# VH-VL binders against DNA-directed RNA polymerase III subunit rpc9 (rpc9), part 1

All scores and structures are predictions.

Target 1, 130 residues: DNA-directed RNA polymerase III subunit rpc9 (rpc9), of Dictyostelium discoideum (Social amoeba) (q54lp2)
Amino acid sequence: MKIIKKDKEEIITNFEVLQLLKHKRRIEEQVLLNEFVNNVIRYLETTPASKQTIESVKECKKSVTKLADTSGCKILTGEMLQILNIAPSSEVEVHLVIEDCEDRIDAKEVLKEIKNSLGEEAVIRDEDNL
Unless a header shows other numbers, all headers, positions and changes below count from the first letter of the chain; Kabat numbers aren't used for antibody chains.
F, E and O stand for the ipSAE by ESMFold2-Fast, ESMFold2 and OpenDDE, each averaged over both directions (binder to target, target to binder). V2 = 0.75 x the mean of E and O + 0.25 x the DockQ between their complexes.
[cut] marks letters that were taken out.
The coordinates of atoms that the task and the answers printed are left out; those that the model quotes come from them. Centres of patches stay.

## First folded at step 5 (VH-VL)

Design D1
Fold by ESMFold2, look of step 5:
Structure D1 (fold): chain C 130 residues (1-130), chain A 123 residues (1-123), chain B 107 residues (1-107)
Amino acid sequence: as target 1 above (130 residues)
Amino acid sequence: QITLKESGPTLVKPKQTLTLTCTFSGFSLSTSGVGVGWIRQPPGKALEWLAVIYWDDDKRYSPSLKSRLTITKDTSKNQVVLTMTNMDPVDTATYYCAHRTYDFWSGYHFDYWGQGTLVTVSS
Amino acid sequence: EIVLTQSPGTLSLSPGERATLSCRASQSVSDSYLAWYQQKPGQAPRLLIYGASSRATGIPDRFSGSGSGTDFTLTISRLEPEDFAVYYCQQYGSYLTFGGGTKVEIK
């Protein structure tokens, strides 16, 4: 999702969208809008966004950004967005989110920082549910 | 509130090893999102980044100088130490240490600098 | 290595005039990871702008930064006597490199 602020385009995470929608004021007469918002909240509650906090998202971005800070290349904004939205739980998933990951950054280190910040529970997939 | 100060020898002979200490206050290098870096400036020339150390002991070095540099920290003393081997007269510069901080949207940057110390490399 | 080329090398202006300083990168600086510093003779650099456009704490609003990709600009809308100094851009998108500086001096 893209949000345009005064002087620059800003992309926000699923967690931020979920927080905005949960704090949205409701007008009782807007039945269709209220149901649309409820459906979006219900969907987002099934994603990693439901396990995140402002603090864990901030820590994840801080720690992953450090890995790229002086490593010869940066993690792109879209890649960071996808890290937060998907919460990769394996090196394979990191490779899917970061373009040309083998040439740019150590996927093991990225995964380590994701788990340390978002929590190991938040990145574990329930494979029995598939 | 945040202050940094460089200390070490002001004169070094060619081929010797330079050791500089950055002593700081107003922050802890144990705090997540914090680092300390070293930057130098030859007289009348542009700034050149040398090294940085982060709160979790990750270390990064300028690629052109990596083989000559070592950065370490002592969190209990609020100090960061830079060692640079095989000094040459071209390394004559003012050496700064600087606080590296994190911004959620803009990443890491240097926001507070020490006053600098001039190191002259001469016979 | 990303090379930053600052122009002009020297900018001679009077107080009250608008200063426009350019910083060009040899390749794209991802997500506008670019900072601007002010340095007066005998002093340490002072951070003005980070993230291409975000003003550091305590920096007057006459300083503004803009740009993305390879082209970045620092603008001083109305020069004050204390603004005559050397200005450096610095990228932190790939390693850390500084531009050569632009000296803003009294005409």
Scores: ipSAE 0.300, ipTM 0.729, lowest interface PAE 3.9, mean pLDDT 86
Fold by OpenDDE, look of step 7:
Structure D1 (fold): chain C 130 residues (1-130), chain A 123 residues (1-123), chain B 107 residues (1-107)
Amino acid sequence: as target 1 above (130 residues)
Amino acid sequence: QITLKESGPTLVKPKQTLTLTCTFSGFSLSTSGVGVGWIRQPPGKALEWLAVIYWDDDKRYSPSLKSRLTITKDTSKNQVVLTMTNMDPVDTATYYCAHRTYDFWSGYHFDYWGQGTLVTVSS
Amino acid sequence: EIVLTQSPGTLSLSPGERATLSCRASQSVSDSYLAWYQQKPGQAPRLLIYGASSRATGIPDRFSGSGSGTDFTLTISRLEPEDFAVYYCQQYGSYLTFGGGTKVEIK
């Protein structure tokens, strides 16, 4: 029972969750019969997390942070998490993720960095998978 | 289009180490959910799974052959290498590498295979 | 380790006939973790079915998979000349194991 130490609320991305769950399944070397876990995996597979890589996530975090720094803005951890999880595909979505975006950072530039780092295909939501 | 090709020696002496390389195209081992595995088939016999490596460098081996097997990847070269020690004539088989993918409704499966390479172990 | 037993070992049929291949597992296997492969002489295996019942890309609809628990079936509704081959079932829920194969041959 790995006691999740209460104190470090490590905010993990959907990508990380997905990776961990898949990894855990592989480590167990058995079929995960837990329907709940399977459902979580299935759900996450329909999200941008399924199209992300550790490199792209790192790059996105880095590039967006860099942009924010150059803009004199700080992206909150929660905002970054949402950026990665949602992978905004429009300026409107960026505005929804970053609070007071218009006053803090250029949404167009943020979107550009997201697309450049995560990839165009990773950002484009396959409507058919919804 | 996904393609895989096995390369390495086709003749190995008993007790020697076999090293096979799988070179692939059409996918990357940096992609989440992707894996590459090795499967062998003795002449006229059934398929036997050997090992698999995943994008996150997680490795799995056949329990019966684990002590003899090592699998590694070079993502930049699109290559996976399998090493098998202490080869014996019983290990004579066609060795396949295969692409392994994850489906959200099902688990991992091998969807694309190389043509295989016949490895003969003989003195 | 889960052992898969395929039956029959050899199935002799004529083109146009229905083929039913069985795969029995020593332990219960999730239907999501069973696959079927076709192998012709001198060729690599080809994925037919995954998740017990899902057809792989490019696989004709005459191939179908069914079953759950310990009993799985591959059905070829109408055998074509190109369907005469060896068929393997595989489970990937507990490590990876293959059945012994069923040879579908021309009668």
Scores: ipSAE 0.021, ipTM 0.668, lowest interface PAE 5.2, mean pLDDT 88

## First folded at step 7 (VH-VL; from D1 with light chain S30T)

Design E4
Fold by ESMFold2, look of step 8:
Structure E4 (fold): chain C 130 residues (1-130), chain A 123 residues (1-123), chain B 107 residues (1-107)
Amino acid sequence: as target 1 above (130 residues)
Amino acid sequence: QITLKESGPTLVKPKQTLTLTCTFSGFSLSTSGVGVGWIRQPPGKALEWLAVIYWDDDKRYSPSLKSRLTITKDTSKNQVVLTMTNMDPVDTATYYCAHRTYDFWSGYHFDYWGQGTLVTVSS
Amino acid sequence: EIVLTQSPGTLSLSPGERATLSCRASQSVTDSYLAWYQQKPGQAPRLLIYGASSRATGIPDRFSGSGSGTDFTLTISRLEPEDFAVYYCQQYGSYLTFGGGTKVEIK
């Protein structure tokens, strides 16, 4: 999602959207907007974003970026967004979010850093409830 | 650019009600994520937060002083008003108003302050 | 209500030295919502750091903040003459409270 803040545009993760919407104050007369915001919050609470914190997201970005630098590659902005939004729980999922992963970075090491930063319990393994 | 200025009486008798006005420019209190707060500082002592009011009229007060404080705003006049009842000599302090803004990663914080106004409570 | 305890009360240093100021909270500060302010005599406080580590607009690089949970630190890497002042921490994660201040003075 693209947000304009202080005359700049940035692409933000589902966690950042969830935090923004939770801190949004409501105007009672804006019934349709309020319902839309509620629906987005309900959706995001079913995603890994609901189990993330500012600290865990910062640590994940830092550790994955450092791993990529050590491996001689750069993680694309879109790839980092997908890592945080999906919270890959297997090497297969890491391969799906990082383009040409086998040529760039060790998926097992990426998965290890994701679990260490976001927590194993915060990673959605299976959707036992929808 | 953002500026704030406190105004009101500089001398108040015990038991009276203090009314302070914060007049500001360079921002609108109708803008989402914006607030104006009041902080005081007794001479030679630490800062003490009093109250804050936000663009959506959400208000928060220091728990120890809540029964004595009322904060309101007039967005058309670019003003925020603080009233404090039952003044006592221990309430003698410099009173500041300050702009509060939202940053996603860091939450709300006070970034611009007025120059302050000294209020003395004595008989 | 979270109580903030700043230490030391007074820090006597020479220009060019590193200053390390501590702020300890009575309970964890949510999301590291902690700010640092500088106040010179006769002036209003000036925001230095917010979110524990983010420098406010116009604040020079020698000021840095760190910490999380209950322990937070403001560091001034090399003191300049204009840095001798009182420094306050403030948490804004649960109500708003200020620490008692640390006075940084010339030795």
Scores: ipSAE 0.006, ipTM 0.537, lowest interface PAE 11.2, mean pLDDT 83
Fold by OpenDDE, look of step 8:
Parts: sequence; structure tokens; C-alpha cells
Structure E4 (fold): chain C 130 residues (1-130), chain A 123 residues (1-123), chain B 107 residues (1-107)
Amino acid sequence: as target 1 above (130 residues)
Amino acid sequence: QITLKESGPTLVKPKQTLTLTCTFSGFSLSTSGVGVGWIRQPPGKALEWLAVIYWDDDKRYSPSLKSRLTITKDTSKNQVVLTMTNMDPVDTATYYCAHRTYDFWSGYHFDYWGQGTLVTVSS
Amino acid sequence: EIVLTQSPGTLSLSPGERATLSCRASQSVTDSYLAWYQQKPGQAPRLLIYGASSRATGIPDRFSGSGSGTDFTLTISRLEPEDFAVYYCQQYGSYLTFGGGTKVEIK
């Protein structure tokens, strides 16, 4: 989990971390570090980050922000980070990510924007087969 | 060289369950970003997506057919199996399996397809 | 669910002519999630374009994809005899859906 200071309003997503690590040059002498990096990559490959693109992430940030604005509310940086990293696949998950969602924004609309931007393949999970 | 081939019954009775197997080569479902999907096409009609399974065992189904569909994989055998319950004559179609690949910039697409197998549902 | 409407349903042209196929989405689709496929009679579909504008491996330069938002276009600059087929667009912004297809036939 990435902790971001609210004052900087900078979002560093799992996708970005994954891309950075995958392109990071390995130092052969740093065996333990390399193994750690590889393990992090392996983990992130099991998350929605592995099914995201730069464009989809940007679009999601843009569309969800726009929706929030049109709804008269603001999505917190931490909430946006979770939206991108978790890629909610249901309204329930949206409620888990956005605090007091029911009082702030329509979870159904948020979910719709997430699906449209990140793509169905990156969002919807078949919970019945888990 | 990526290849996919569909196998299974070509004739199914109404209300029976269809089981199709996709056997592939040239890739592995253990590779990150890889998926295999099923698409069908009634004679003279458009393509319809059914399901997709990914390397991480994530599964997606057509919402209209979800209750009737099950997709599984056997990575060791390079096989993906699709089951569809309660078959009806309206389900008569050519069924395709296809390789689903991920690109960093452009996302997913079906880049390789099997030749398809015609499944007829009839009494 | 996003519905893709392809137009025209049938396009009658002669070899050497330019073909323009349209795919309209019921709502905005991320460009990366729009693909075009070609299907010849009796054959499986073949990927032509992915990411709205990227040509798949082995696809001739005469094929090009463009568009954004709700409007996408497949262009065949100069039709070859082998290009007469049915063309489908596909998206996965909201589940995976195909258009109804456009048949390019010989005039």
C-alpha cells in the first residue's frame, strides 16, 4: 500500500509502480534487492495493475473526477488511488473505497465510469468462481 | 506459432449441456497478460462474446448468458473448457476460441482464433 | 452495456476503390479498447486493428483505424480482391461486445 501525503495531491498507482519496476535495471551484485523487486512485481501482476494501461488509468482519473465534480463532491486522493488499485467491480466495493459514498456520489455511476475507463476485463470479477 | 483448436460435440439436444474444449499451442496460460476467450456466431449472424479466462484464473462472462456458462483452464494441458447448460436451438452457432493478449499501450485484443466448430442444437 | 452500431450494413465497391466503415458506440469508449476484425466466408475472424489505430502483425498498410469517443472508422485505402469480407468492431469498455458487422462486397 502506498501512503501519499494529501498536500501534494500526487497519485502513484500500483500500475505506475509495476511499470517502473519492470523497466528498472537489475544489478547482478544486488541479489537480495533483485529478488525483492521481483517479488513485488509478481505480487502486482496479480492485481488490477497488470490489466491496466497508461491511457486507462488516465481516463479513469479523469472520468471519475469529472463525475465527482458534476455531483458536487470531491474524490480524495487516497480514494482515487484505491479506485485505480482495486478497480471496484461492484457497487459494494465502491462503497468500501469511497467514504460515505451514499452521501457524496452515486456508486452506480462511479462503477460505470470505472468500467468504461479501465475496461470490463480489468474491473469485473467473477466472485462466484472464487 | 500460436494455434487454437476447438473440439466437442457438433450435435446437442435441447436442454442438454454443451462442453467444448480449446486446445492451444504456442503460448501458455501461465504467462502474465494472457487470456483465452470464447466467441460464437450463429449462421449468417454477428459475433457474440461468451466468456474469457486469464492467466490468473480471473473469469468473465457475458452478462446475459452468465448463469449458463462456466469456463475453466488446465494450464498443464494447454486447454480451456467451456460448458453451457440448457442448450436451445437458438444456441446453434459456430463456436470459436481465441487468444487474448495484453499490450501495455493498447490493452487487450483477440489476436489469434481457432477455426471454430459448428454446434447444432436439435431434437 | 455498450452497443456498437456499424454502418453501412453493406458496402458495394469495386477493386481499387476506397472503403470507409463506421463503428458508433452508444457511449464513449477508451481508444485502447476498440478493435477491428475481418472475416472472410467460411473462415474465422482475423484481427486487423487494435487500440483503435494500431495494425496487427501482418496486416497491410492499406488498412487503417481512426476515431475516438463514440465514433470509430476503419479505412481500406485501395480495395484488393481479398478484402471483400465482413468487418466487425469490438469493444470491452462495458463487457465485451461486437458490432453487427459491415459486409464489403463486389459491386
Scores: ipSAE 0.019, ipTM 0.618, lowest interface PAE 7.8, mean pLDDT 88

## First folded at step 10 (VH-VL; from F1 with light chain T30E)

Design H5
Fold by OpenDDE, look of step 10:
Structure H5 (fold): chain C 130 residues (1-130), chain A 123 residues (1-123), chain B 107 residues (1-107)
Amino acid sequence: as target 1 above (130 residues)
Amino acid sequence: QITLKESGPTLVKPKQTLTLTCTFSGFSLSTSGVGVGWIRQPPGKALEWLAVIYWDDDKRYSPSLKSRLTITKDTSKNQVVLTMTNMDPVDTATYYCAHRTYDFWSGYHFDYWGQGTLVTVSS
Amino acid sequence: EIVLTQSPGTLSLSPGERATLSCRASQSVEDSYLAWYQQKPGQAPRLLIYGASSRATGIPDRFSGSGSGTDFTLTISRLEPEDFAVYYCQQYNSYLTFGGGTKVEIK
């Protein structure tokens, strides 16, 4: 879970949502009582979020942030969120996530950092679930 | 505790190359998320970022000075070296090295600075 | 390149008064990647605030940062004698650039 800073809006990744919902389900013993929660959990378990860890998410954000750090490029918060949630597996997907990527940052480098941080297994997904 | 110290010549002639060394303690440049950067400040003027090197040997340079700058690290010696070619009197400034760290929400920032070394460029 | 304009250039105040320093960016700074530094004569800059509003370790509570987008503010709630110095804002969203500084001096 991310450390929530006081007086800032918190952006939550799918991974964090999944962890929170699973935790809540366990604590409240609502495994079969809340269909909505169970459905959301079930869905998220089919996404890269199910293959992520707090360490890998942190590492990914750190690495991708560094690519933009001290350069002419910036990664928008929304783009970072999508990178983490979608876990692009190709340069094409990176271009879909980062607007005007070709003019801003090297998609190949972004992809490399994503794969290195989240891992190949976390990046590779069943296309039928997209 | 984190400390950094700049060393090198304090007087450089025009067109010569400046070589500065940053020796640090209290941290390792092998630690993920860690970097060391150089910033200069002409007398009575504002600060100017020059370069930064990260734990993974990633290097970043000021776009206006990139052609003149080279930054390297020796992790085993806890040193970072900056070279700047074709020095000019306009490059006279106090040169600082600084520790760069990563925060999940706020990104990278310089949290510890050396005391700086004044470099004068004159014939 | 993002240009940071600090105002005022000089701020003359007395101990105990409230200081408000402004830093305006020529374009939006994403995720509030803005820092504030304090520099006293003959000394290196000291980090005060990072992430626009996060106080660095060891920095007194009287220092606070706020703002987003293009407008940022450093506030010193009650000036202490040791607070009279030059203050710089810095963005690190696109390259690294510093403002021109605001000198807080004794009235």
Scores: ipSAE 0.365, ipTM 0.810, lowest interface PAE 1.4, mean pLDDT 90
Fold by ESMFold2, fold request of step 22:
Structure H5 (fold): chain C 130 residues (1-130), chain A 123 residues (1-123), chain B 107 residues (1-107)
Amino acid sequence: as target 1 above (130 residues)
Amino acid sequence: QITLKESGPTLVKPKQTLTLTCTFSGFSLSTSGVGVGWIRQPPGKALEWLAVIYWDDDKRYSPSLKSRLTITKDTSKNQVVLTMTNMDPVDTATYYCAHRTYDFWSGYHFDYWGQGTLVTVSS
Amino acid sequence: EIVLTQSPGTLSLSPGERATLSCRASQSVEDSYLAWYQQKPGQAPRLLIYGASSRATGIPDRFSGSGSGTDFTLTISRLEPEDFAVYYCQQYNSYLTFGGGTKVEIK
């Protein structure tokens, strides 16, 4: 029952939201709130967040951050958030989440690190979302 | 207890190639999130980053010196080697190797440094 | 290239005083990827602060870092005799560059 935290953090990944909601204490009398929370959990279970762990998220950020470390470019915080939330499964998807990717970082290397850390299964495009 | 130590020649002639070895203990360069870098400091001057090598053999070089630098590792010997070609008297400096580590919020940084080795480039 | 300008060049203070060291970047240093080092004569640099404000292991709490964007500060709340040294800032947002240093002299 862990989430990724820092002092005064405002950044919340879908994985972190899912973990918080699954471990939220419930008050039986709050029927509408409980239904809302259940619906959000059901939705998030269809996203890559459901296949992630604290360890895989940390490894992904570590490996993707290394690609920009000691280089002329940086991966922006919002771009890293989208990488974790979407778990891009192709170079095209990497290009969609990293602005001007061709000028900044090798999309093939980013995709490789995503798959090595989050796993191929974590980059699911669920067949049930037809 | 992480330690690093630089070794190599203390005197190099102009135009020659400098080869420095960083021998370390207390960590493995096969561990995810770990790197070793080289930094130099001319006498009385500021520090200048040269190169870094990561656990997955990825490498980065200072853009102004990239054509002169090669960094390699031998994980089984706990060593990193820096080669710098075409040495010039302006390259006279203390050369340090340093451990590079990862923090989730603050990224990669150098936390432990070797004692340094002075390399003088002179005829 | 991000250029770091440190000021003052030399800071002469009495023990017990607060020291404030400035580091200004020519471009924004995103996510506060900035470190501070202490270097005493004849020694290797010692990491004090990383991420602009996180103290490295074993660093006394009298050392603190702050700032973001282009302006960063190292503060020594109560200057002690062993704090005589040169202090360097270093950014790691775009390549790695170091400031020119601030020498702190203890009276």
Scores: ipSAE 0.658, ipTM 0.856, lowest interface PAE 1.0, mean pLDDT 87
Fold by ESMFold2, fold request of step 22:
Structure H5 (fold): chain C 130 residues (1-130), chain A 123 residues (1-123), chain B 107 residues (1-107)
Amino acid sequence: as target 1 above (130 residues)
Amino acid sequence: QITLKESGPTLVKPKQTLTLTCTFSGFSLSTSGVGVGWIRQPPGKALEWLAVIYWDDDKRYSPSLKSRLTITKDTSKNQVVLTMTNMDPVDTATYYCAHRTYDFWSGYHFDYWGQGTLVTVSS
Amino acid sequence: EIVLTQSPGTLSLSPGERATLSCRASQSVEDSYLAWYQQKPGQAPRLLIYGASSRATGIPDRFSGSGSGTDFTLTISRLEPEDFAVYYCQQYNSYLTFGGGTKVEIK
């Protein structure tokens, strides 16, 4: 079980949720809970989280955070969360997850770092899955 | 163990260009998440950040000094070079280079500093 | 630009006393991107705290950092003779700026 750790409770990515649920200790008598967990796992397997690793998530955050380091702006924690959950595949999608992106950071550079760390294969879109 | 050392002239005349070299060991500037920055401190005054260069050759400069600064690296020599044009007596300071590192939760920060070199700008 | 105001300017204390150093920011420092440094005369700064509360490698437990938003504190629980120095806070949320320093001196 390879989860990114912190000393206190924080908002976590879909990848981290998927890893926790896959490694969750099951109590056989908890039938409804076990089925709920199975359904959540099934959903998350359709998202970019299924293609990610601890290493790719760490590399993505490191590289994207660098773009804002010492630059007059910051990538917000919520924005970083959405980058990892959505794995934007186009500049338009980057603009959706970074508030006022044109004023803060070059979406082309963000997209480049996402693809270099998470890989183009990790960006999955299923038009049938709303 | 990470170490950094600044080298260059200790006396510069007004209007001249200052070139400082940071030579380091114990890390590679090719490693993702690593940078080297320059900070100065006028005698008896607070610290002022000047510039940083990252492993991927991305560069940042203090907004007030950007037009006067150039930072470059030579990864094979473990060196970073800072050039500052149009020196003035107010630029008299101790100049430090420092290792910039990444923490997943707390972002980038300076953890190891060189000993510093005093640069005096005077006729 | 985020301006950091440190107080007091000078803190005169005896060894064994608790030191509390304040750093106030002109704007909120998001995700607590704030560091503390110690500097002795003729020496380079030494990183004490990053991320407002994370102690750097090799820094004794008597140093602790706290705070968020605009108000940050460095606490030295029990001053040792080697702790008499100047302390700077530094934010890295928007560019990099340093506070003016707090000098901790022997009373």
Scores: ipSAE 0.679, ipTM 0.868, lowest interface PAE 0.9, mean pLDDT 87
Fold by OpenDDE, fold request of step 22:
Structure H5 (fold): chain C 130 residues (1-130), chain A 123 residues (1-123), chain B 107 residues (1-107)
Amino acid sequence: as target 1 above (130 residues)
Amino acid sequence: QITLKESGPTLVKPKQTLTLTCTFSGFSLSTSGVGVGWIRQPPGKALEWLAVIYWDDDKRYSPSLKSRLTITKDTSKNQVVLTMTNMDPVDTATYYCAHRTYDFWSGYHFDYWGQGTLVTVSS
Amino acid sequence: EIVLTQSPGTLSLSPGERATLSCRASQSVEDSYLAWYQQKPGQAPRLLIYGASSRATGIPDRFSGSGSGTDFTLTISRLEPEDFAVYYCQQYNSYLTFGGGTKVEIK
């Protein structure tokens, strides 16, 4: 989700969206009656976002950003968003997210950082659902 | 307060190896999200990034100079060392070390610099 | 490698005037990993702006950064005597490169 600010666009992760919507649901009774919002919450709860914390998301972003820092690999904002939202569990998935960095960044290291920050349990998903 | 200071020889002969040490205070390289880098500037010219080392001992080098550069850290001494082999007069420059920090919105950046040390390569 | 081209090479202005410095990147910097530095003679560069528009700690409000993609601008709203220096832009989105610098000198 993109939030347009006056002079800068910010991208919000699924985790942030989930937290925001849950918060709104807690404080606004009308939100409880919004089927769309509830459906979004339910959906996001089936994604890695449900297993993430603000700390883990921050750590993941920090560590993954470092991997690309001062390197020839450019991790785009959209790619970072995908990393956080999808939580790649294999090197192949990392390459699918960071395609242009195949020869410039070690997918194994990226995967390691993702697992270390978000947790092994957060990156494990049913392969049949892919 | 963050401070950095470069030290090492100010005169190097061609083909010799330059060894520079950055001694810093006000931060630790054991802190996640922290790095120290080296940047040089030939007299009257623009800046050129050389290398950076992070808290986890990850190292990055300028692609053009990678084969000549080695960066290491001693966290206990708050020191970072840069070695550059096969020095040439063209490598004459002021060499700076700088603190690199992480911002969640804008990524990593150099926010504090040493005063630099002029290294002259001459026979 | 991303090449940063700064313009003009020299900017001659008087104290109190507005300064506008340009930095153009050969490739897009999507995340706006662009920084601005000030360097006075015999001194180390000082960080002014990071993330294209974020002012570094201790930097006066008269300094502002803007831009995205390939075009970035440093603006000094009202030049002070101490602002006459060389200004460098830097990108750190792909490796790390500096512009050639813009010298702001007294007219």
Scores: ipSAE 0.788, ipTM 0.914, lowest interface PAE 0.6, mean pLDDT 91
Fold by OpenDDE, fold request of step 22:
Structure H5 (fold): chain C 130 residues (1-130), chain A 123 residues (1-123), chain B 107 residues (1-107)
Amino acid sequence: as target 1 above (130 residues)
Amino acid sequence: QITLKESGPTLVKPKQTLTLTCTFSGFSLSTSGVGVGWIRQPPGKALEWLAVIYWDDDKRYSPSLKSRLTITKDTSKNQVVLTMTNMDPVDTATYYCAHRTYDFWSGYHFDYWGQGTLVTVSS
Amino acid sequence: EIVLTQSPGTLSLSPGERATLSCRASQSVEDSYLAWYQQKPGQAPRLLIYGASSRATGIPDRFSGSGSGTDFTLTISRLEPEDFAVYYCQQYNSYLTFGGGTKVEIK
């Protein structure tokens, strides 16, 4: 993971943000002085980011990219970011994330790769926590 | 290259307030994940963490010294200031400022240190 | 507050020997939250190991960190003359605390 620098901005996943904030929070065990940061953590804990690991994220990125290559298309950085952050659980959600998906790649196959890499638990939203 | 330098009085009277400034180069405190901390070391003794400030202006203090400490940053000047009130001879120590960085795999650590400044508290 | 106890307080060895330094935590510390520092006389501390086992930039291979939970170890496989110094472990699992340090001196 690369840290966002003033002279070089980089898009990072919710998982990365969550990990960064949790590490910072550890200094005070359970609470941060900045309530805004606490709220961000609380929110992200309700998202797929809370159920992801660095290994699963890397695997997802790798497998989806590979699938795209075999399909003769490229997944955009923004699309990959959304795939990881949203963790689509249906073909409909895949179509929402990948622009013109029907013309570029098989949504069913993309969904399969996401589920295989991130796991079924990671793609299922806990609506009760929202 | 990252460098840090502590500045301030080297002699303080009891009950007075110590103000130390850390001036740094080679990095910006506007960079996400970056922090600057203060650590002190009494002569011949171990290191003691005092405070840290992060890029987002989040501040953390030693629990035992929290009531006496204030840390602030001026990003435009590349400076971090530490104030410590009600100084006592027991607070005599070398005071260091250090760059705190984040690694995704290994978390935060102090990777660069100033040379430190000796502060003596005496009447 | 997590207390780090380093042992031994002083380790007397000769150049070329293996040094093993212990850092014990009063409660469990995640591996990523443990670091080791070296301090030579009259100098500021220098980062050696972070994340319990990751060597900082420029640190020789003879330095290695290991351990988990409450027990962590810094190993110097073969002491060089410049390695005689005080070593500190540090955690930030619960606030930031340093160990008392281990002095590695020439026998």
Scores: ipSAE 0.027, ipTM 0.685, lowest interface PAE 3.6, mean pLDDT 88

